# Designs tried in a protein design chat: VH-VL binders against Uncharacterized protein AF_1119. Part 11

Target 1, 118 residues: Uncharacterized protein AF_1119, of Archaeoglobus fulgidus (o29146)
Amino acid sequence: VYFSMKGNIDVIEDAISVSPASFSIDIAKGAHYVKEVKVKNSGGEAEIYFEDIVEGPDKSAIDVSFHTESGESISSSNKLRLPAGTADSPSETVIHVHIDVDDDAPTGSYAIYIHAKQ
Key: E = the ipSAE of ESMFold2; O = the ipSAE of OpenDDE; V2 = 0.75 times the mean of E and O plus 0.25 times the DockQ between their complexes.

## First folded at step 11 (VH-VL; framework fv_indenebart)

Design n3 (at its last look DockQ between E and O 0.62; V2 from the best seeds 0.00; counts 0 for: pae E 5.5 > 2)
Fold by OpenDDE, look of step 11:
Structure n3 (fold): chain C 118 residues (1-118), chain A 123 residues (1-123), chain B 115 residues (1-115)
Amino acid sequence: as target 1 above (118 residues)
Amino acid sequence: EVQLLESGGGLVQPGGSLRLSCAASGFTFSSYAMSWVRQAPGKGLEWVSSIRDSGGSTYYADSVKGRFTISRDNSKNTLYLQMNSLRAEDTAVYYCAKVGYHYSGSRWGMDVWGQGTTVTVSS
Amino acid sequence: QAVLTQPASLSASPGASASLTCTLRSGINVGTYYIYWYQQKPGSPPQYLLRYKSDSDKQQGSGVPSRFSGSKDASANAGILLISGLQSEDEADYYCMIWHSSAWVFGGGTKLTVL
């Protein structure tokens, strides 16, 4: 079972904002959630990666990963390259946040906080 | 073609250490979680450890927690298993395994396996 | 007790159908889990066969014949690997696997003999 939601990440020089700052999900056991996130860059070329914090009945039952549209993983060792942009014409890069739920995950509401870092 | 090639196995005394490597090719290594699974002589399969594609999350069987460390170098397409405080019951063929699907990390099992490397712990 | 229990051995004739069971411990609902199946022949590493959660949620391994299929028996709380049109080459050990409590868990394996 797949679910999707959209979000945005804005990168302006050293300032990075994520909208929404968190994702709230009611889990289905064994489910796979996909969040399409647009990363906008209004400054010079940049490289970023993402970290997540999971809150809920059992955070270990949730796996969050970040991927390019082609499916390549994004990490601190494999950062996402953002093209340069301007305030009037920001560059846009789409990423997919994948959320996997264990088959035996406790039911309940989970919150996923995403942070972007350079 | 997807290939996994384990190395580093050998004979070691109890209490010793050994580091296994798994060279991956034929797929985007960094996009897949990886696992180690072992099989003692004449016995069944036992999961040992898994690591997410990004390397940010690791999982261990209770039997190896605190003794084994799984890691990966995505720039080298290589998976590692550092084994410390080895015991006789750690004697097994150790297989490197790739998860079957993108995005799902370790939750989606293993679809490709290496030929294995033999670890023998004996005095 | 073991999370997954498989019969130690099973024998069947060529051309027949074989059903290999993977029984989950009581309290663990088989309907919730993906059941992964592996085939292992002597001197070889395991080969992924398929995973099965439901008829609408199943996946066949690459190159795995369609005569291999998964199912479940809710009344027995078991996953089932079905091998139709049994061939001599199907003689092997078969393992089931699930993800449970943040760990991969294998069954003990079933040795299938084709007589």
Scores: ipSAE 0.265, ipTM 0.812, lowest interface PAE 2.3, mean pLDDT 90
Fold by ESMFold2, look of step 11:
Structure n3 (fold): chain C 118 residues (1-118), chain A 123 residues (1-123), chain B 115 residues (1-115)
Amino acid sequence: as target 1 above (118 residues)
Amino acid sequence: EVQLLESGGGLVQPGGSLRLSCAASGFTFSSYAMSWVRQAPGKGLEWVSSIRDSGGSTYYADSVKGRFTISRDNSKNTLYLQMNSLRAEDTAVYYCAKVGYHYSGSRWGMDVWGQGTTVTVSS
Amino acid sequence: QAVLTQPASLSASPGASASLTCTLRSGINVGTYYIYWYQQKPGSPPQYLLRYKSDSDKQQGSGVPSRFSGSKDASANAGILLISGLQSEDEADYYCMIWHSSAWVFGGGTKLTVL
């Protein structure tokens, strides 16, 4: 069984950007997927976390979680520290976005939007 | 080693309230989803509620929705279950359980369980 | 109809194998689910044994002997817990569990007796 998901990540602060801005993932039912996402900071040091918005036939069938490259969970209670950077030399921090699909998820197209927050 | 210690059980009358606590140690509490599971005397296991690592998403069995509230304090390594409008059928041993995979939210099964705390609802 | 059905009891001899079934109700396909298995001895909390989705996607619980294994019987729409080389300490209640409709659902449990 096959269906696909699309992810989109938007920048909240002028100095902080996240790439890619969107992505698509083909997901089988009951699957776990990991997507690498880059966070750039052209300003002073910041601490952030992420929230997701899922669109699709059944939003409740998708769970999204955020982790450092080393696997540590990122949340409002355990924020990601972004080193300071400049416009010419932004700092770059890689995160992993984990996508869990319920075993009974309906087939269809899903889009994931990710927002950085302080 | 991972340790979970429930407390706050006791005897209450129908319609009463009770707050359960679960003290966690031996793992990074804030990286894991947590669950409450109950077992009535002589009966099987029944899932009650789960909460993701951040506390932002909560899930409830239909039998407790609107009456029970799961919460966590990651700074104190503590999971809570606020139980309101208690009924006789809520009588059970209540177990605190840790989800076994810290890279995902609440959709992975439990791997470590506490010893339980007993709640008795009787008029 | 219950989401998961387990036989109430099962008996097997020491040294033999026991095959514990966890049947999903009609309309729910076992093939897409992780089936979690738990053991519970009298007076103790449940203990995680393993989870099984497929031969390439399974996990043994910490310290759980390899004689415990999971599988599925697609024609019976069931998850299977196989216990080989039965020992007296395997006498216990066994529960299966799945994530279904945004909820954890347990089977009713099977009491395994080793005679």
Scores: ipSAE 0.135, ipTM 0.729, lowest interface PAE 5.5, mean pLDDT 85
ESMFold2 (binder alone), look of step 11: mean pLDDT 92; pTM 0.938

## First folded at step 12 (VH-VL; framework fv_indenebart)

Design p4 (at its last look DockQ between E and O 0.61; V2 from the best seeds 0.00; counts 0 for: pae E 2.9 > 2)
Fold by ESMFold2, look of step 12:
Structure p4 (fold): chain C 118 residues (1-118), chain A 123 residues (1-123), chain B 115 residues (1-115)
Amino acid sequence: as target 1 above (118 residues)
Amino acid sequence: EVQLLESGGGLVQPGGSLRLSCAASGFTFNSYAMSWVRQAPGKGLEWVSSIRDSGGSTYYADSVKGRFTISRDNSKNTLYLQMNSLRAEDTAVYYCAKVGYHYSGSRWGMDVWGQGTTVTVSS
Amino acid sequence: QAVLTQPASLSASPGASASLTCTLRSGINVGTYRIYWYQQKPGSPPQYLLRYKSDSDKQQGSGVPSRFSGSKDASANAGILLISGLQSEDEADYYCMIWKSSAWVFGGGTKLTVL
């Protein structure tokens, strides 16, 4: 491991939460990582997608993408449908966050922030 | 069987525009990044542009930045390259190519290539 | 100065081995990069052969014979494509490629002639 990276996931709506809200990953240069993230919905049915913000010495050295557990890409043109839930019984949907690191990524701390969008 | 079929090439004057298309079949298109690579007559390969599986992240060679736009329509299994402000130096066979790693962005190399479409920029 | 340099041509006899080099520019360490190799015959698109970063991080392309293999020569700062048991159909152009600075970069290519 040549540097550390920390993933942070911000919740946009109080009815929809993403767990973990943040995570730290020791990222090897040239590696590909897959992180399982849980999306909870305590409100009515929703359709969402995700955007990432990368901070660090060279944000272009990190590529992030979002997929359903079955592998389908999640985007503004192919949103993730969240079943309705309640505060006592939120619905849960698992996604995969793929992280690719450039072979020559500069050493340093990276943070990934994930925003759910409707 | 993975198949990639480019179209939209032709003869255009400098300063003109063309839009290339690449029809994809035989794989789950929306799970793979895609690239355009060109080859000028008698020359080597030059990477042009790449786009991640979702269509969000795009990358361009310095030689085409600001003039070319890569895009994809995952509902139609089609990759596009919009080429504006064409120059004589853009004359080449243009290949579309599939990235060879499932669920990834554009940082993995290409494993399947189309047959190419020819773009000629000449006065 | 080119990022990747390949000799313009190489000749070898049928049944022999050919060692095709892909030398990285001074100051760019070959050990850092995953190196991709492509074969191209006249009038045809490139074909993916293999990639190599290390013995634990490599991949043979689908249907590519095991007589094609990748390695690195650290002292020469070069990636190596080894083709053993050369056959006449191996006559082609060969390109190396790496991802660097948010771009794919190809070498200039080597024309392999099998005589």
Scores: ipSAE 0.374, ipTM 0.797, lowest interface PAE 2.9, mean pLDDT 87
Fold by OpenDDE, look of step 12:
Structure p4 (fold): chain C 118 residues (1-118), chain A 123 residues (1-123), chain B 115 residues (1-115)
Amino acid sequence: as target 1 above (118 residues)
Amino acid sequence: EVQLLESGGGLVQPGGSLRLSCAASGFTFNSYAMSWVRQAPGKGLEWVSSIRDSGGSTYYADSVKGRFTISRDNSKNTLYLQMNSLRAEDTAVYYCAKVGYHYSGSRWGMDVWGQGTTVTVSS
Amino acid sequence: QAVLTQPASLSASPGASASLTCTLRSGINVGTYRIYWYQQKPGSPPQYLLRYKSDSDKQQGSGVPSRFSGSKDASANAGILLISGLQSEDEADYYCMIWKSSAWVFGGGTKLTVL
């Protein structure tokens, strides 16, 4: 709710959840991080993509991208298909969040917030 | 075989517009950042613009900000450069280039280049 | 002044070693950045050679001969492209590049002549 309002990110149906929905990283300059995120769907089949909000000393020095396990990018023009699930048996899809840090990124702690969009 | 093929170059008058295309093949296009780099006649290389693999982030040289727009259609394996308000100093060979590192726009070099397409801005 | 400065030209004999320099502007620490190198022959697009940040962070382009290597001179605040066992086909323009402040920045290029 907080970053939805701050970042003007539209959250899709409550049936879809992202876990974890945020990361806190003490960056190393020039580093690349890959985080696994699980997307659960307790509703009908859906197509989604992701948006991120970066907070820290210089958000422009952090590049976030979303990919399938096979490396295919996920975006508004290339959405991720989520299988249908139920409340008792939600479908689970693993994605990779890639975080690329510029060589000259200011040091400090960065927070990355992730929202799913339809 | 990895290949990039530029098209759309031509002769235009100052103030005119032109749209370049770059057709990619031989690699997973949607997993790589892409760039446009230009070279004026007898001059060095100048970066123009880059776009992330997802298409969500774009970067521009100060010399083209507000005039050029980079985009991509991952379903067509195609990179674009919309050039508006063209100037004489925009005259150059425009190269399409693949950034070498997966999922990144900055870590690896431009490891594949097209043959380029020529843009000439003249009255 | 330019972020990256390269000498306009350099000449060397076949079999010799050529060191091409890429000097970073004062205030920009060469140790911070990955430096990318490209080779361009007349009438051809640039070809990626390698990138070098440190001995533990370097990458050689596909098919690029091992006689091409990268290093740095901290005292000169410069990236170095070393070409050992220089061959006639190495005659070309060479460009360095870095990613800085969300932009790719090229040097002015060095024309290498093999005598």
Scores: ipSAE 0.645, ipTM 0.862, lowest interface PAE 0.6, mean pLDDT 92
ESMFold2 (binder alone), look of step 12: mean pLDDT 92; pTM 0.945

Design p5 (at its last look DockQ between E and O 0.56; V2 from the best seeds 0.62)
Fold by OpenDDE, look of step 14:
Structure p5 (fold): chain C 118 residues (1-118), chain A 123 residues (1-123), chain B 115 residues (1-115)
Amino acid sequence: as target 1 above (118 residues)
Amino acid sequence: EVQLLESGGGLVQPGGSLRLSCAASGFTFNSYAMSWVRQAPGKGLEWVSSIRDSGGKTYYADSVKGRFTISRDNSKNTLYLQMNSLRAEDTAVYYCAKVGYHYSGSRWGMDVWGQGTTVTVSS
Amino acid sequence: QAVLTQPASLSASPGASASLTCTLRSGINVGDYRIYWYQQKPGSPPQYLLRYKSDSDKQQGSGVPSRFSGSKDASANAGILLISGLQSEDEADYYCMIWHSSAWVFGGGTKLTVL
């Protein structure tokens, strides 16, 4: 939600959305998971990267990274370029979320939340 | 062929600084996490630091935390290790190493090593 | 207190089998860990040999002879590197390694002498 500087509350919906924005995993120790995530853009061309929040018994035992379908790493220093789209026809870009689990990770359910940043 | 070539080693006084470089070739550098491992004269291997493929996540051994900084320039296929506040016990051959699996974190080991560069910290 | 403990040295005859042990500290279960093994010859960097977590989760390094294999001894809480048909060129230092508590941890290394 964005507010105008002129004092009027203009609710500007984010033009960029991530789907799914979160997922839960019952982990296996030492496992590697790959999740496909779609990024939609209903606005102008944009460059983005991702941040993750991990919840679970031991979030430090989980390592999350983001990659293009071609395998290129996505980060703040290497942002993903999203094509322009419209509300009626948003652009869609697929990324791969790679999840590494430590060998001694506490068992249980972990939740991973993904946030797109510009 | 995968190749790693370390450079930047030398003689420094205690409290000094040194920056190591590791030039990578023969693989998609930006798809692999990288590590530094050192070996003091006549001693065993000691992990120093690791960095993810994107450069966004780093890991350090307790012995070097706050003093060493690992970084990378994927456009140059180069790994770096900035070493500050050097101590005599930092004297070692420093190896750069490639993680075994692409798109993976530091959890997947090291499958290729450079020849190493020697760092000597002495008064 | 060391996370990984290796015997300092081991000797074996050519053609024999050598079993190198990597004992994990009590309280951490060897069954959970992927154990990596490295060979280092004098004046050379370490060379990746293999990793072993289980029979279904193992990998041989490129160009590493099949006479090198990994296993575990749960009763001893140890990883094992087995070198069968020992050859003179197998004389080297051998290190085990695991990822533990957000760090790579090496064993102290075993010097294998072939005599």
Scores: ipSAE 0.745, ipTM 0.895, lowest interface PAE 0.6, mean pLDDT 94
Fold by ESMFold2, look of step 14:
Structure p5 (fold): chain C 118 residues (1-118), chain A 123 residues (1-123), chain B 115 residues (1-115)
Amino acid sequence: as target 1 above (118 residues)
Amino acid sequence: EVQLLESGGGLVQPGGSLRLSCAASGFTFNSYAMSWVRQAPGKGLEWVSSIRDSGGKTYYADSVKGRFTISRDNSKNTLYLQMNSLRAEDTAVYYCAKVGYHYSGSRWGMDVWGQGTTVTVSS
Amino acid sequence: QAVLTQPASLSASPGASASLTCTLRSGINVGDYRIYWYQQKPGSPPQYLLRYKSDSDKQQGSGVPSRFSGSKDASANAGILLISGLQSEDEADYYCMIWHSSAWVFGGGTKLTVL
């Protein structure tokens, strides 16, 4: 039984970018995956959080969460602080994207779309 | 070291309400999902509700959906269960439990349990 | 059919082994599931023992002795908790648990008696 997952991270703010902006993971039922993402800020100090949209045979079978490198949850009520930077010297902040797959997830292709928000 | 202390149980009439609290200490509360599990007198364990570390997603057993609301205050290291429209079958010891996987949502199992608080629903 | 079925009781002698089963209903496969095991003594809350999905995906609970172990019997569609070298303090109720259909589901529990 083959599962696939593709993730895309969309950032609306011109001064903020992410690396990588997309990823692909072969997934298994009941597995936990962690994806490291660097957030670069070439503008003034900002606070952001993330939202996800899951598509696939069962949208509820995938759980996505966002954490600082130290493990603190990032949410609209606990936003990630991005230090100020410049175009030639952007600030960099690491986050972890955690992906949990239900033990009974249906087979098929899943997609995760991640949106950074202020 | 990890401690979970439930409170707020008591005797209520059918149709009444109670709010349970669970004070957490000895771990980084906002990094772990939490659950409520109950046990009726002389019966087995029944999962009631779970909430992810950030509070952004919640899950309920069908038997309590629409009547119970799980919530958390990460600034106070406290988990809550608001119980409305209580019925005789809600009579149980209610346990607060911590999910045992660091940085995960509510679908990993519990590793630390509180001592429980007793809810009795009778007329 | 209940999602998880456990025998109501089991007896074994001190020093022997006990094999506690947790059978999944027809239509779902034990191979897909991470199975959690809990011990509960009278008047006390449950205690986490271990979880098992495979030999490469398992965890012993903190302070739980290695004589407690998990496995699966695929032909019986069952998770197994093995307790070797039984001691009198192992007399307790034992529950299995899985995440199924966006819910935690417990088995009915097995009362282990050590005689």
Scores: ipSAE 0.544, ipTM 0.846, lowest interface PAE 1.7, mean pLDDT 89
ESMFold2, look of step 12: ipSAE 0.444; ipTM 0.797
ESMFold2 (binder alone), look of step 12: mean pLDDT 93; pTM 0.948
OpenDDE, look of step 12: ipSAE 0.704; ipTM 0.881
ESMFold2, look of step 13: ipSAE 0.534; ipTM 0.847
ESMFold2 (binder alone), look of step 13: mean pLDDT 91; pTM 0.940
OpenDDE, look of step 13: ipSAE 0.587; ipTM 0.890
ESMFold2 (binder alone), look of step 14: mean pLDDT 93; pTM 0.948

## First folded at step 13 (VH-VL; framework fv_indenebart)

Design q1 (from p5 with heavy chain T28K; at its last look DockQ between E and O 0.52; V2 from the best seeds 0.59)
Fold by OpenDDE, look of step 14:
Structure q1 (fold): chain C 118 residues (1-118), chain A 123 residues (1-123), chain B 115 residues (1-115)
Amino acid sequence: as target 1 above (118 residues)
Amino acid sequence: EVQLLESGGGLVQPGGSLRLSCAASGFKFNSYAMSWVRQAPGKGLEWVSSIRDSGGKTYYADSVKGRFTISRDNSKNTLYLQMNSLRAEDTAVYYCAKVGYHYSGSRWGMDVWGQGTTVTVSS
Amino acid sequence: QAVLTQPASLSASPGASASLTCTLRSGINVGDYRIYWYQQKPGSPPQYLLRYKSDSDKQQGSGVPSRFSGSKDASANAGILLISGLQSEDEADYYCMIWHSSAWVFGGGTKLTVL
């Protein structure tokens, strides 16, 4: 069972997993990072989007967004369609997590947590 | 060719509301952050609001927080600005602007601008 | 108090070089920021010129002549827009911009007159 990490409990199917679900980054001011994330689905076809939690000196200085490999934005209004899979043969979808760091972001280590929602 | 076309400007009384639209074409709209920037008559540029490509993250100038709402419909390639509780000082030409890089909200400048739409707030 | 300060006006002769300054408020290090520059002619929307953070992190707007370049003066805590070989069509208002504290911030603009 997956829960929302932003207060409200949102349960998604156990069949969906995100890997990796978190990143630790020593940021540079004004930097842009792209991380590849795999989404596995061991259940029926599903539509999902992502939410992030940023921890660090100044979370407001970190802007996280989610995109398909083709560059399409993933959001609650534009969900990612996951193919059906099974426990023995889960479907795998790759997404790109873009991390944009403000020019005046305090330097240091930041942690970014990602979770899927339906 | 990348194009932005604003609409919805007009004359409103103080306290009134207005909704601006910006029709985008010539680029993958849902991959770019968008902004509204205004310019009062004979004055300089003032950023109003920005929204990320996904629409999930928005930013506002202090002068419009709580009154203006930026949104977008990526299926229609359209950016919106809902303006409530309008004041005389909101009188300006409102420009729609495209952020100049994919997937970035703050790294790249506004590389394409519309012709603007005029909002006049007067009693 | 303003985050970005620009001279109200500047005049230069055709063929000369014009240096437009964008001074950041004390306590804000210009070295950290990308400075974005825009040109606006009367009756027209602003046009993106370029952005400059460093020599290794700069970008020229599409179709913008190479005679427009960005730099910084650390001692003055300022971004610089250099226009070399000034032409009459360069007469316009020029604005600098940065992303600061989760907001885009424009300078007050400089009116450049070509004599």
Scores: ipSAE 0.701, ipTM 0.883, lowest interface PAE 0.7, mean pLDDT 93
Fold by ESMFold2, look of step 14:
Structure q1 (fold): chain C 118 residues (1-118), chain A 123 residues (1-123), chain B 115 residues (1-115)
Amino acid sequence: as target 1 above (118 residues)
Amino acid sequence: EVQLLESGGGLVQPGGSLRLSCAASGFKFNSYAMSWVRQAPGKGLEWVSSIRDSGGKTYYADSVKGRFTISRDNSKNTLYLQMNSLRAEDTAVYYCAKVGYHYSGSRWGMDVWGQGTTVTVSS
Amino acid sequence: QAVLTQPASLSASPGASASLTCTLRSGINVGDYRIYWYQQKPGSPPQYLLRYKSDSDKQQGSGVPSRFSGSKDASANAGILLISGLQSEDEADYYCMIWHSSAWVFGGGTKLTVL
């Protein structure tokens, strides 16, 4: 039997938005999932990274990481560069959110909260 | 193609320290988690530590927690293991290993191993 | 009880098959786990053979012959490494490995002798 996981991406920067802003996954023990997220920037050039918070029966059973399309890790020491854009023509940058589930993850409901930061 | 070369092994006394290095080539180092695995003379394999591709999350076997520190320098394609408070039971060949699943954390197994470096702890 | 148990030794004739078992302890279910298999010859590092969770979630190691295959025996709570068409170079130590309780755990290893 599967259990489910919900993810939300929260961005506090006015010129930056993401699509999709949330997702849900039917998950299996030991599985790997990849979610494609588009980051739009309607302002000047920016650099961002992401952090996650996992809630559920065992927070340590879910591992989340953030990568460019080419697989480069995104972190506070290797931020994602967002080209400048405008309100009518925002720049778009694709990222991948990787989600790994431990083989012995307890059954139950999990939530992932993702925050974009500068 | 993928190559991993360990160094820094040697003879130390109990309570001493060593720093192991693993030079990586032939793959995009900063996209893969890395592990250390050891093998005592005449014994089986024992996982020691793993580190995520970014270096942001680390994992340790209970036998080494608080004594060993795994780290990486992605700009130098190098993995490290700082070993402190060494004990006789730490005597082993130490292998550097690459995690085999692209874009996954250290929860996926190893696919390529180095030749190992020998650590001997004795008085 | 050890998390993974492997028989210490096994022997078989050239051309025959060997079935190497990796038994999970009571309280955990082989069906949940991705099982990794490694081969090690004297004086050499381990080499990755394959991993197996299910027929839709498995991988053969690079350059590993198809005569090496993985499976599971649910009634025995065990992972299985099958080596068919045994050759003298298959004489080696074989280890299984799983991710359990936030740690990689190896079995004790099986020494395969090809007589």
Scores: ipSAE 0.517, ipTM 0.838, lowest interface PAE 1.8, mean pLDDT 88
ESMFold2, look of step 13: ipSAE 0.481; ipTM 0.830
ESMFold2 (binder alone), look of step 13: mean pLDDT 92; pTM 0.948
OpenDDE, look of step 13: ipSAE 0.679; ipTM 0.910
ESMFold2 (binder alone), look of step 14: mean pLDDT 92; pTM 0.943

